VH-VL binders against MLP-like protein 328 (MLP328). Designs and how they scored, part 17

Target 1, 151 residues: MLP-like protein 328 (MLP328), of Arabidopsis thaliana (Mouse-ear cress) (q9zvf3)
Amino acid sequence: MATSGTYVTEVPLKGSAEKHYKRWRSENHLFPDAIGHHIQGVTIHDGEWDSHGAIKIWNYTCDGKPEVFKERREIDDENMAVTFRGLEGHVMEQLKVYDVIFQFIQKSPDDIICKITMIWEKQNDDMPEPSNYMKFVKSLAADMDDHVLKA
Below, E stands for the ipSAE of ESMFold2; O stands for the ipSAE of OpenDDE; V2 stands for 0.75 times the mean of E and O plus 0.25 times the DockQ between their complexes.

## First folded at step 7 (VH-VL; framework fv_remtolumab_arm2)

Design q1 (from p2 with heavy chain E99Q; at its last look DockQ between E and O 0.84; V2 from the best seeds 0.62)
Fold by ESMFold2, look of step 7:
Structure q1 (fold): chain C 151 residues (1-151), chain A 119 residues (1-119), chain B 107 residues (1-107)
Amino acid sequence: as target 1 above (151 residues)
Amino acid sequence: EVQLVQSGAEVKKPGSSVKVSCKASGGTFRSYAIGWVRQAPGQGLEWMGWIIPIFGTADYAQKFQGRVTITADESTTTAYMELSGLTSDDTAVYYCARQGDYWYGMDVWGQGTTVTVSS
Amino acid sequence: EIVLTQSPDFQSVTPKEKVTITCRASQSIGSYLHWYQQKPDQPPKLLIKYASQSFSGVPSRFSGSGSGTDFTLTINGLEAEDAGTYYCHQSSRLPYTFGPGTKVDIK
């Protein structure tokens, strides 16, 4: 019945929302070094590392399989949120719409939440819901936590 | 394990086109970029462009934009580079290379295809 | 486009001596810098990836260092088979680019 939807989850993290946001907003080049079992490469297709509207290509491993993803990012500094809008890749063979929003919210001086919102629409009714991709992006946020805290 | 085998040497007239093939074996074809690099006699390496087969479009260096077409055929695991409007300045060895999964280094190279453009 | 420069253009080096080759990028590329060795009539071969990580099967005498805009390839104890041309290559942003090369000969 449902061929589209929205998943929301929260990942508790430590430290500064601004530093976590900066990592996801501006410092994607550090991801392979920080969480290389998940992310093997990130390169700029268009724009700069910190540009609204930039296009980046990601090589990653999901469920033991190498995949590639091309996205256009949108930056919302007021809310400390970055959106990855899906353009091409393995995920886009299953999904017509795949937008992932990472928002960083300071809860106390040393505790933050990464709110992850995934907006999706299946290519057709035969495709699975993207729960595996939600698990994947949740693990990226969780595993990046220690690396940002060292900044 | 992973191998790239290119088509044979070509001799071309100015103004014509050349299409070089690069057949991949081993590994996953659709997930990894195939880049194209040329080297004129006695000169350095020039990155021309690449294709990631699962994507719908290739990306090109500005110098070659408009003259180069890079394509991939998943059913034959073969990438192609076509260069049009040839001049003697295009005489070079043309390499394909897999741009690897880690940081896009070029970890596997084809043997090279010599293209000679002569009047 | 990101321009890579290399220094020196050419070195003639006594066997077992140290070789140092530098690569400079026109803007920061983090550690997205790779080194290749090319021998006559052969395709290039990957030596060092991500500024400092040795590729599989590369002799330990080869090492890389640097980040941002300044990078170094070091051959600590040159062997006869190391003669050839060395190139740096950036993969931080498209289009990718190579340095102009450094030729190393045995004296």
Scores: ipSAE 0.625, ipTM 0.870, lowest interface PAE 1.8, mean pLDDT 91
Fold by OpenDDE, look of step 7:
Structure q1 (fold): chain C 151 residues (1-151), chain A 119 residues (1-119), chain B 107 residues (1-107)
Amino acid sequence: as target 1 above (151 residues)
Amino acid sequence: EVQLVQSGAEVKKPGSSVKVSCKASGGTFRSYAIGWVRQAPGQGLEWMGWIIPIFGTADYAQKFQGRVTITADESTTTAYMELSGLTSDDTAVYYCARQGDYWYGMDVWGQGTTVTVSS
Amino acid sequence: EIVLTQSPDFQSVTPKEKVTITCRASQSIGSYLHWYQQKPDQPPKLLIKYASQSFSGVPSRFSGSGSGTDFTLTINGLEAEDAGTYYCHQSSRLPYTFGPGTKVDIK
């Protein structure tokens, strides 16, 4: 089994890459309302909301289990990419490295893709690969679509 | 049903410290933040700090930094708040509360612990 | 820190009347504003979460509204049992803070 790796996937979405990017970049407070079955809460721990380098704490449900995640945010406006650098939480008990990048790319006037990159490294060889978390983040992107479109 | 049960009332001398416990039951302890809020007699609510047990470290209001220590014991699902350098101004009811069912609002509260600081 | 203010500080209300309490944040907190009710010798009870969502078991006469910096708690038809102090609370940014409270008495 691999001890580290990078998952990459593309999630087709509708509408504007800019709108989706904005949601993930600057509208995290809307997540509980938009996709509450996945995300139940978010708070700023350090820094300013919507700022590069900010630290946020998330409450979420993964595989039916309530979990907590602390991340450092990186913002790349030029590429419409948001990076979640894993710092602490349930997932970090399994992984030493857990970085998730959401990049939004306009493909046509009404269609975009969310390119999700997950960089991971196990805490040790006994830990499982984080395929479940990749599925989780994919579902986040996908389920946010309807809410962004309605906005 | 999630419940928080706090330790009993305390009477302390100035300069001493007090450690209040908050036993959580009926939920997933490590995933929920436990906050501490105090209320001086006739006064409003004052947020002191919180701990997310899985993180193991606490955050504090600046007013209490250096004087308060919040800890959590996952094995006993108990959170603790220790306040040192007590003065009469610390006389208050101290509450522990769960920071919501993932909502960061405090949806479950302990019954409160009265701490009286007097000479 | 985010400073919350409330208005009014105190009001005495006749039963069945409408009560409105305002909470203002020093900066935008989105919808991360919660309302608590506290009665004497009791811990606070969560009434409204996320500005407008009623907590479980809360009577329908309680409602919350607002976003950003201005929030309102409304009691449509005050009952005698509603006497107490109401606090707004923000959980948008650490340190979390409370409003100073609004005391509601029954005439």
Scores: ipSAE 0.479, ipTM 0.837, lowest interface PAE 1.3, mean pLDDT 94
ESMFold2 (binder alone), look of step 7: mean pLDDT 91; pTM 0.935

Design q2 (from p2 with heavy chain E99Y; at its last look DockQ between E and O 0.66; V2 from the best seeds 0.00; counts 0 for: pae E 2.3 > 2)
Fold by OpenDDE, look of step 7:
Structure q2 (fold): chain C 151 residues (1-151), chain A 119 residues (1-119), chain B 107 residues (1-107)
Amino acid sequence: as target 1 above (151 residues)
Amino acid sequence: EVQLVQSGAEVKKPGSSVKVSCKASGGTFRSYAIGWVRQAPGQGLEWMGWIIPIFGTADYAQKFQGRVTITADESTTTAYMELSGLTSDDTAVYYCARYGDYWYGMDVWGQGTTVTVSS
Amino acid sequence: EIVLTQSPDFQSVTPKEKVTITCRASQSIGSYLHWYQQKPDQPPKLLIKYASQSFSGVPSRFSGSGSGTDFTLTINGLEAEDAGTYYCHQSSRLPYTFGPGTKVDIK
């Protein structure tokens, strides 16, 4: 069993990479309304909402379980990439390292991909691999599509 | 049904400290933030701080930083608010409240704890 | 911190009349604005969450609207039992804050 790793996946989306990036970069407050079955709340803990280095707290449901996540945000406007660096929460009880990167890439005028990179390291050998969390974040990206398109 | 039950009224001398408890029942404790709000007589609501038990650390309003300590005991599903350096200005009803359904509105409130600070 | 203001401070209303209370945030808080009702010697009760979502058990005469910085609580047809103080509250950014409250009396 691996003690650490990197998951990479691509989620096909529609529309504009810029719009999707904007949603994840600067419109996190819309998440509960957009994908409430996944995200139930978010608040800014430190910094500004759309600032690099900001710390946010998320309430979400993963595998039917309500969880909390605190993360430090990194923003890469040049590459339209947003990084969620895990600091505290349910997932961090399992993982020592939990970094999720969402990068939005325009593939055609109407099609984009969300490249999701998940860097993880277990707290210890007894912890499971975070494949469920990868599935979760993929679902977030996918389900946000319709809402971004309607915006 | 989620309920919050607070400790009883307190009468304190200036300079002393008070610790109010808030027992949560009927729900998941560690994932729900517990906030503390006080209300001086005839005054409005004042947010003091909150704690998300799983994090173990609290956040406070700047006004109370250094003087308030909010803690949570997962084993007893009880949150605590300790306020030190009490003055007459701290005379108030102190409420604990849960930010319910992982939405950041406080949907469940304790019954309040009256803290009276007088010489 | 985000400062919330409310208007009016006090309102005396005849039963069945419409009551409008506004809340303004010093900066945009999206929809992270909640309304509470407080009656004497009682803890506050959540009325509206996230600007426009009625909390469970809240009469339909209560409604909320707004986003960003300007929010409104509306009581369509004030009932005697609606007397109390109403507070807006933001949960967008720590520290969370309350409005100063609007007292509603029944004439």
Scores: ipSAE 0.631, ipTM 0.881, lowest interface PAE 1.0, mean pLDDT 94
Fold by ESMFold2, look of step 7:
Structure q2 (fold): chain C 151 residues (1-151), chain A 119 residues (1-119), chain B 107 residues (1-107)
Amino acid sequence: as target 1 above (151 residues)
Amino acid sequence: EVQLVQSGAEVKKPGSSVKVSCKASGGTFRSYAIGWVRQAPGQGLEWMGWIIPIFGTADYAQKFQGRVTITADESTTTAYMELSGLTSDDTAVYYCARYGDYWYGMDVWGQGTTVTVSS
Amino acid sequence: EIVLTQSPDFQSVTPKEKVTITCRASQSIGSYLHWYQQKPDQPPKLLIKYASQSFSGVPSRFSGSGSGTDFTLTINGLEAEDAGTYYCHQSSRLPYTFGPGTKVDIK
């Protein structure tokens, strides 16, 4: 029963790593239209849509339950990676640390990998490991795939 | 069916404060933002701030920062807005409203609470 | 804070005619613009969400369009009960803001 840990997974996607990265880095306002069954809203708390250190509030459905999440993002353009650092929300009731890194890596002209790293620590030993949240973020990346190709 | 019921009208003296309650029923309380909007007689709508009950802090419009406190009590499913340092310019109807599943707009409104600031 | 402006401030319209109200944002808000109707002594009522999506129970004569900084509310075939004040509202970034309103009277 680990109290903290790091999950790593890879989601195979199609198209351009740069376009996928741009969607996650700068275009979160498009998420409700693209994957509205997962993400119902995103609003800027502080900063801009495309700024390092911006704070955003997300409204989403995970396992059929509406949840809300506030995060501060870190942008790493050199590696095409964006980090969402958890500040508040339903996930933070279970986790003291919840940082999710999405990195987009071009493997061939039409194939990319979204490497998802989740760094977590439970609020206490009674909390579940965040496998449901890993499943959720994997599905976001997978379902966004078609909507980046069409853009 | 979600419903918001606000506390009754108040008459206040300049320099005092007012605390308006907004009781929610018929839905989930903790996950949805409750916003506060006021309207002075003959004037437009003015967004004051909001709270998502599960969060530890509210967010406010700059005009009201330092004078307004918005809180939520999950056990009674009630949100509160307290405005201090009242002047005659604060005479208005104060509404609470809930944001829906999407952060698109306020889909349920309270009936409004008239606050009159008079000497 | 994002400033919303509306045009016109006021219009008097013959029943069955078309009403057009515009809202302009001081910076891009994507489609995070919403329209409300308010009648005297009543709370506002959500009409259009997310620029163009009709809210539940809203008559089909109401429609919205636009994105970015320029938005339009259209009432196609004004009815007497549509008299009131119409406000736009943005939820793209906090703090949220309202437009100043457009009053619509029946001629």
Scores: ipSAE 0.633, ipTM 0.875, lowest interface PAE 1.8, mean pLDDT 92
ESMFold2 (binder alone), look of step 7: mean pLDDT 93; pTM 0.947
ESMFold2, look of step 8: ipSAE 0.540; ipTM 0.845
ESMFold2 (binder alone), look of step 8: mean pLDDT 93; pTM 0.948
OpenDDE, look of step 8: ipSAE 0.616; ipTM 0.871

Design q3 (from p2 with light chain S31R; at its last look DockQ between E and O 0.79; V2 from the best seeds 0.00; counts 0 for: pae O 2.2 > 2)
Fold by OpenDDE, look of step 7:
Structure q3 (fold): chain C 151 residues (1-151), chain A 119 residues (1-119), chain B 107 residues (1-107)
Amino acid sequence: as target 1 above (151 residues)
Amino acid sequence: EVQLVQSGAEVKKPGSSVKVSCKASGGTFRSYAIGWVRQAPGQGLEWMGWIIPIFGTADYAQKFQGRVTITADESTTTAYMELSGLTSDDTAVYYCAREGDYWYGMDVWGQGTTVTVSS
Amino acid sequence: EIVLTQSPDFQSVTPKEKVTITCRASQSIGRYLHWYQQKPDQPPKLLIKYASQSFSGVPSRFSGSGSGTDFTLTINGLEAEDAGTYYCHQSSRLPYTFGPGTKVDIK
């Protein structure tokens, strides 16, 4: 079993990469309403909303379990990429490194790809690989699609 | 049903410290935030800080930073709020409250702990 | 910090009348605004969560609306048991903050 790694996946989405990027960059407060079955809450811990370096705390449900996640946000407007750097939370009990990058790429006028990169390192060799979390974040991206389109 | 039960009333001298406990029962503890809110007699609600037990660290309102310590014991599902350097201005009812999901507000409250600071 | 203000500070209302309480945030808080009811010698009780969602067990006469900076709590048909102080509360940003409260009395 690997002790660290990088997962990369592409999630096909519809519409505008800009709109999707905006949702993840600056509209996190909409997440509970949009995908409440995944995300139940988010709060600014430090910094300003939609600011680079901001620290946010999330309440979410992964594999049917309520969890908490604290992350530091990195914003790359040039590449329409948002990075969630894991700081604390349930996932961080398992992982020493947990960075998730969402990049939105326009492929056609009506089609985009969300490229998700997950960089991870286990806390120790006994921890499982975070494949379930990759599935989770993929689901977030996918489920957000309809809500972005309707917006 | 989730309940928060706080420790009993306290009478303290100025300059002393008080530590109030808040025991949670009936639900998950570590994934929720336990906040502390106080209310001086005849006054409004004042947020003091909170702790998310899984994080082990607390956040405080600036007004209380350096004087308040919020802790949580997962094994006993009990949160604590310790306030030092007490003055008469700290006379209040102190509440603990749970916030499971941040957009849901504080949905469960303790019964309150009266802290009286007097010479 | 986000400063919440409420209006009015106090109102005395005849039973069955409509009560409107407003809460304003110093900056946008989305819908992370909650309303509490507090009666004497009791802890606050959550009435409305996330601007407009009624908490469990809350009578239908209570409703909330608003987003961004302006929010409203409405009591359609005030009952005697509704006497108390109502607080708005934001959970958008730490530190959490409360409004100053609106006291509602029954005439």
Scores: ipSAE 0.241, ipTM 0.780, lowest interface PAE 2.2, mean pLDDT 94
Fold by ESMFold2, look of step 7:
Structure q3 (fold): chain C 151 residues (1-151), chain A 119 residues (1-119), chain B 107 residues (1-107)
Amino acid sequence: as target 1 above (151 residues)
Amino acid sequence: EVQLVQSGAEVKKPGSSVKVSCKASGGTFRSYAIGWVRQAPGQGLEWMGWIIPIFGTADYAQKFQGRVTITADESTTTAYMELSGLTSDDTAVYYCAREGDYWYGMDVWGQGTTVTVSS
Amino acid sequence: EIVLTQSPDFQSVTPKEKVTITCRASQSIGRYLHWYQQKPDQPPKLLIKYASQSFSGVPSRFSGSGSGTDFTLTINGLEAEDAGTYYCHQSSRLPYTFGPGTKVDIK
């Protein structure tokens, strides 16, 4: 069982990579409306909804349990990727490193993938690997697909 | 049932400090934000700041930055707000309130603590 | 810092009539707006969360609407017990802010 690692997965989505990216990059305020069974709230701590380096606080339900999470994001427009770097929250009780990268890649006019990369390190060897959090973020991407305006 | 019980009324002199306690019971303390809101006589509500106990740090409204300290003690499920450099303009009722339903508003309020600042 | 304004400042309303209170935000806050009722010498009470969702135990005569910068609280069929001051509150970004309040009296 590893004490640190990187998970990578791909979630097939439909439509425009640019519009999916915009949702994750700039429109987090819409998440409760779209996927409210997962994400109940998002508040700006610092910056703007669309700012590189913004700090946001998330309120969500993971595996039936309400959790809170504070992150600083990094925006990479050239690669249509946004990184959520973990600062505080329930996930940080298990992990001392938790960075999640969502990258949107156009495969054909109507088909995209969301490549999710999770970089993690456990707080200690007794903690489980964060497979439950990978499952959670995959579900966010998959369920958001139905709520992004198609081309 | 979640309840917030605050410490009693205070009479203070200008230039002093006041520390108000907010004891939470009947729910999970560490995961919910505890905010502090004051109301001067005949005036509206004013958000002062908050703490999410699991984070361990507080955030403040700019107006109070440098004068207010908000803390939480998980072992006693109690939040505290300390305001320093008191003037007569700080005479108000001070409320603690819990953010509920994942930050869709403050769903539980303390009874309020009257702080009177007089010479 | 997001400024919330409310109108009107004050309404005196005959029982059973409709009350409309507006809240305007200085920038878009999505649906992160909440409404409270406060009676004299009492703490505020949450009425409407997330622009339009009724809080538990709130009478159906209370409703909220709006998104972005313009929001409305409606009391459809005012009762005597509804007299008090109504505040809007935003949770889109820190620091959180309240509107200045709207006082509603019974005629």
Scores: ipSAE 0.630, ipTM 0.882, lowest interface PAE 1.9, mean pLDDT 92
ESMFold2 (binder alone), look of step 7: mean pLDDT 92; pTM 0.938

Design q4 (from p2 with heavy chain G35S; at its last look DockQ between E and O 0.85; V2 from the best seeds 0.00; counts 0 for: pae E 2.8 > 2)
Fold by ESMFold2, look of step 7:
Structure q4 (fold): chain C 151 residues (1-151), chain A 119 residues (1-119), chain B 107 residues (1-107)
Amino acid sequence: as target 1 above (151 residues)
Amino acid sequence: EVQLVQSGAEVKKPGSSVKVSCKASGGTFRSYAISWVRQAPGQGLEWMGWIIPIFGTADYAQKFQGRVTITADESTTTAYMELSGLTSDDTAVYYCAREGDYWYGMDVWGQGTTVTVSS
Amino acid sequence: EIVLTQSPDFQSVTPKEKVTITCRASQSIGSYLHWYQQKPDQPPKLLIKYASQSFSGVPSRFSGSGSGTDFTLTINGLEAEDAGTYYCHQSSRLPYTFGPGTKVDIK
């Protein structure tokens, strides 16, 4: 198994890339209402909801187990991409690098792709590859789709 | 299911320190924030800071930065709050409280620890 | 730091009447506003979470509403056991903060 790597996948979504991007870039406070069986809470540690470089703490359920995660975000408006850089949490016990990039790309008037890139490095060679976390973040993007369309 | 039990009342002199313990039983300890909240006689509630045991550092309200240290011990499921440089203004009941499973408020509270600072 | 204010500071209310308590945040906190009841010599007890969600075991006469900066706790049909002090609390951002409290007495 590799000690570091990059996973890339695409999730087909509906509607406007700009609206989906805004949700992930600026409106994380809506996640508990929208996808509450995945994300139970988000609080601002530093910065604002829509700030580049903000630090947020997430409370979520992955594979039926509660986890917490602290991240610093990087915002790339030109590419409609937001990066969550892992700082602390359950995932960081297994990984010393965990960066997840969500990019929203308009394909047609009503169809978009969320391109998810996960850059990772294990804490040590005995840790599992983070395929369960890739599955988790794919499900977040897919399940958020309906709530963005209602907005 | 979750219960928080705090250490007993303390009487302290100005300039000393106090360390209050908060033992958690039932439920999961490492993943949830333990907040410390104090209440002076006849006054409202003040959030002092918190720790999520799995994290490496605690976070503090600005008023207490530099005077308070919050720690957690996962092996004993116990959180601690230490306040230094005590004055009579620090006379209060000190509570530990757990953030809810869903980040929705503090759903479990300890019984409180009365700290009296007097000469 | 987000400042929470409450109104009124004190309210004396006849049993069975409606009690309304407001909480105002200095900036938007979405729905991350929670309400507590505290009786003398007791820890606070969570009543309403996430602006409007009733906590387990809380009587239906208690309800919460609002979002953004303006929030309301309502006791529809006050009972004698409801006397105490009510606090709002925000968890939108660190540091967390509480409102100054509203004392409710039975007239």
Scores: ipSAE 0.496, ipTM 0.846, lowest interface PAE 2.8, mean pLDDT 91
Fold by OpenDDE, look of step 7:
Structure q4 (fold): chain C 151 residues (1-151), chain A 119 residues (1-119), chain B 107 residues (1-107)
Amino acid sequence: as target 1 above (151 residues)
Amino acid sequence: EVQLVQSGAEVKKPGSSVKVSCKASGGTFRSYAISWVRQAPGQGLEWMGWIIPIFGTADYAQKFQGRVTITADESTTTAYMELSGLTSDDTAVYYCAREGDYWYGMDVWGQGTTVTVSS
Amino acid sequence: EIVLTQSPDFQSVTPKEKVTITCRASQSIGSYLHWYQQKPDQPPKLLIKYASQSFSGVPSRFSGSGSGTDFTLTINGLEAEDAGTYYCHQSSRLPYTFGPGTKVDIK
């Protein structure tokens, strides 16, 4: 069993990479309304909304369980990439490192991909691999598509 | 049904400390933020701070930084708010409240704890 | 911190009349605005969450609207039991803040 790793996946999306990036970069407050079955709340813990280095707290449902996640945000406008650096929360009870990167890449005028990179390290050998969380974040990206398109 | 039950009224001298408890029952504890909100007589609501038990650390309004300590005991599903250096300005009803549906407002409130600071 | 203001401070209303209370945020808070009703010697009660979502058990005469910086609580047909103080509250960012409250009295 691996003690650490990096998951990478690509989620096909529609529309504009810029719009999707904007949603994840600067419109996190829309998440509860957009994908409420996944995300129930988000708030700024430190810093300003849409700022690099901001700390946010998320309430979400993963595998039917309500969880909390505190993350430090990194913004890469040049590459349209948003990084969630895991700091605290349910996932961090099992993972020492939990970083999720969403990068949006325009493939055609109407098609994009969301490249999701998940860097993880277990707290200890007894912890499970975070494949469920990868599935979770993939679902976030996918489900956000319709809402971004309607915007 | 989720309920928050707070400790009883307190009468304190200036300079002393008060510790109010808030017992949560009927729901998940560790994932929900417990906020402390006080209300001076005839005044509005003032957020003091909160704790998300799973995090173990609290956040405070700047006004109360260094003077308030919010803690949570997961084993007893009880949150605590301790306020030190009490003055007459701290005379108020102190509420604990939980945000229902996470950040969707505080849907569950304790009954309040009256803290009177007088010489 | 985000400063919330309310208008009016006080309102005396005849039963069955429409009551409108506004709340303004010093900066955009999206829909992270909630309304509470507080009666004397009671804790606040959540009325509206997320600007426009009625909390469970809240009479239909209560409604909320708005987004960004301007929000409104409306009571369509004030009942005697609706006397109290209404507070808006933002949960967009820490520190949480409340409006100063609007006292609604019944004539």
Scores: ipSAE 0.527, ipTM 0.857, lowest interface PAE 1.3, mean pLDDT 94
ESMFold2 (binder alone), look of step 7: mean pLDDT 93; pTM 0.947

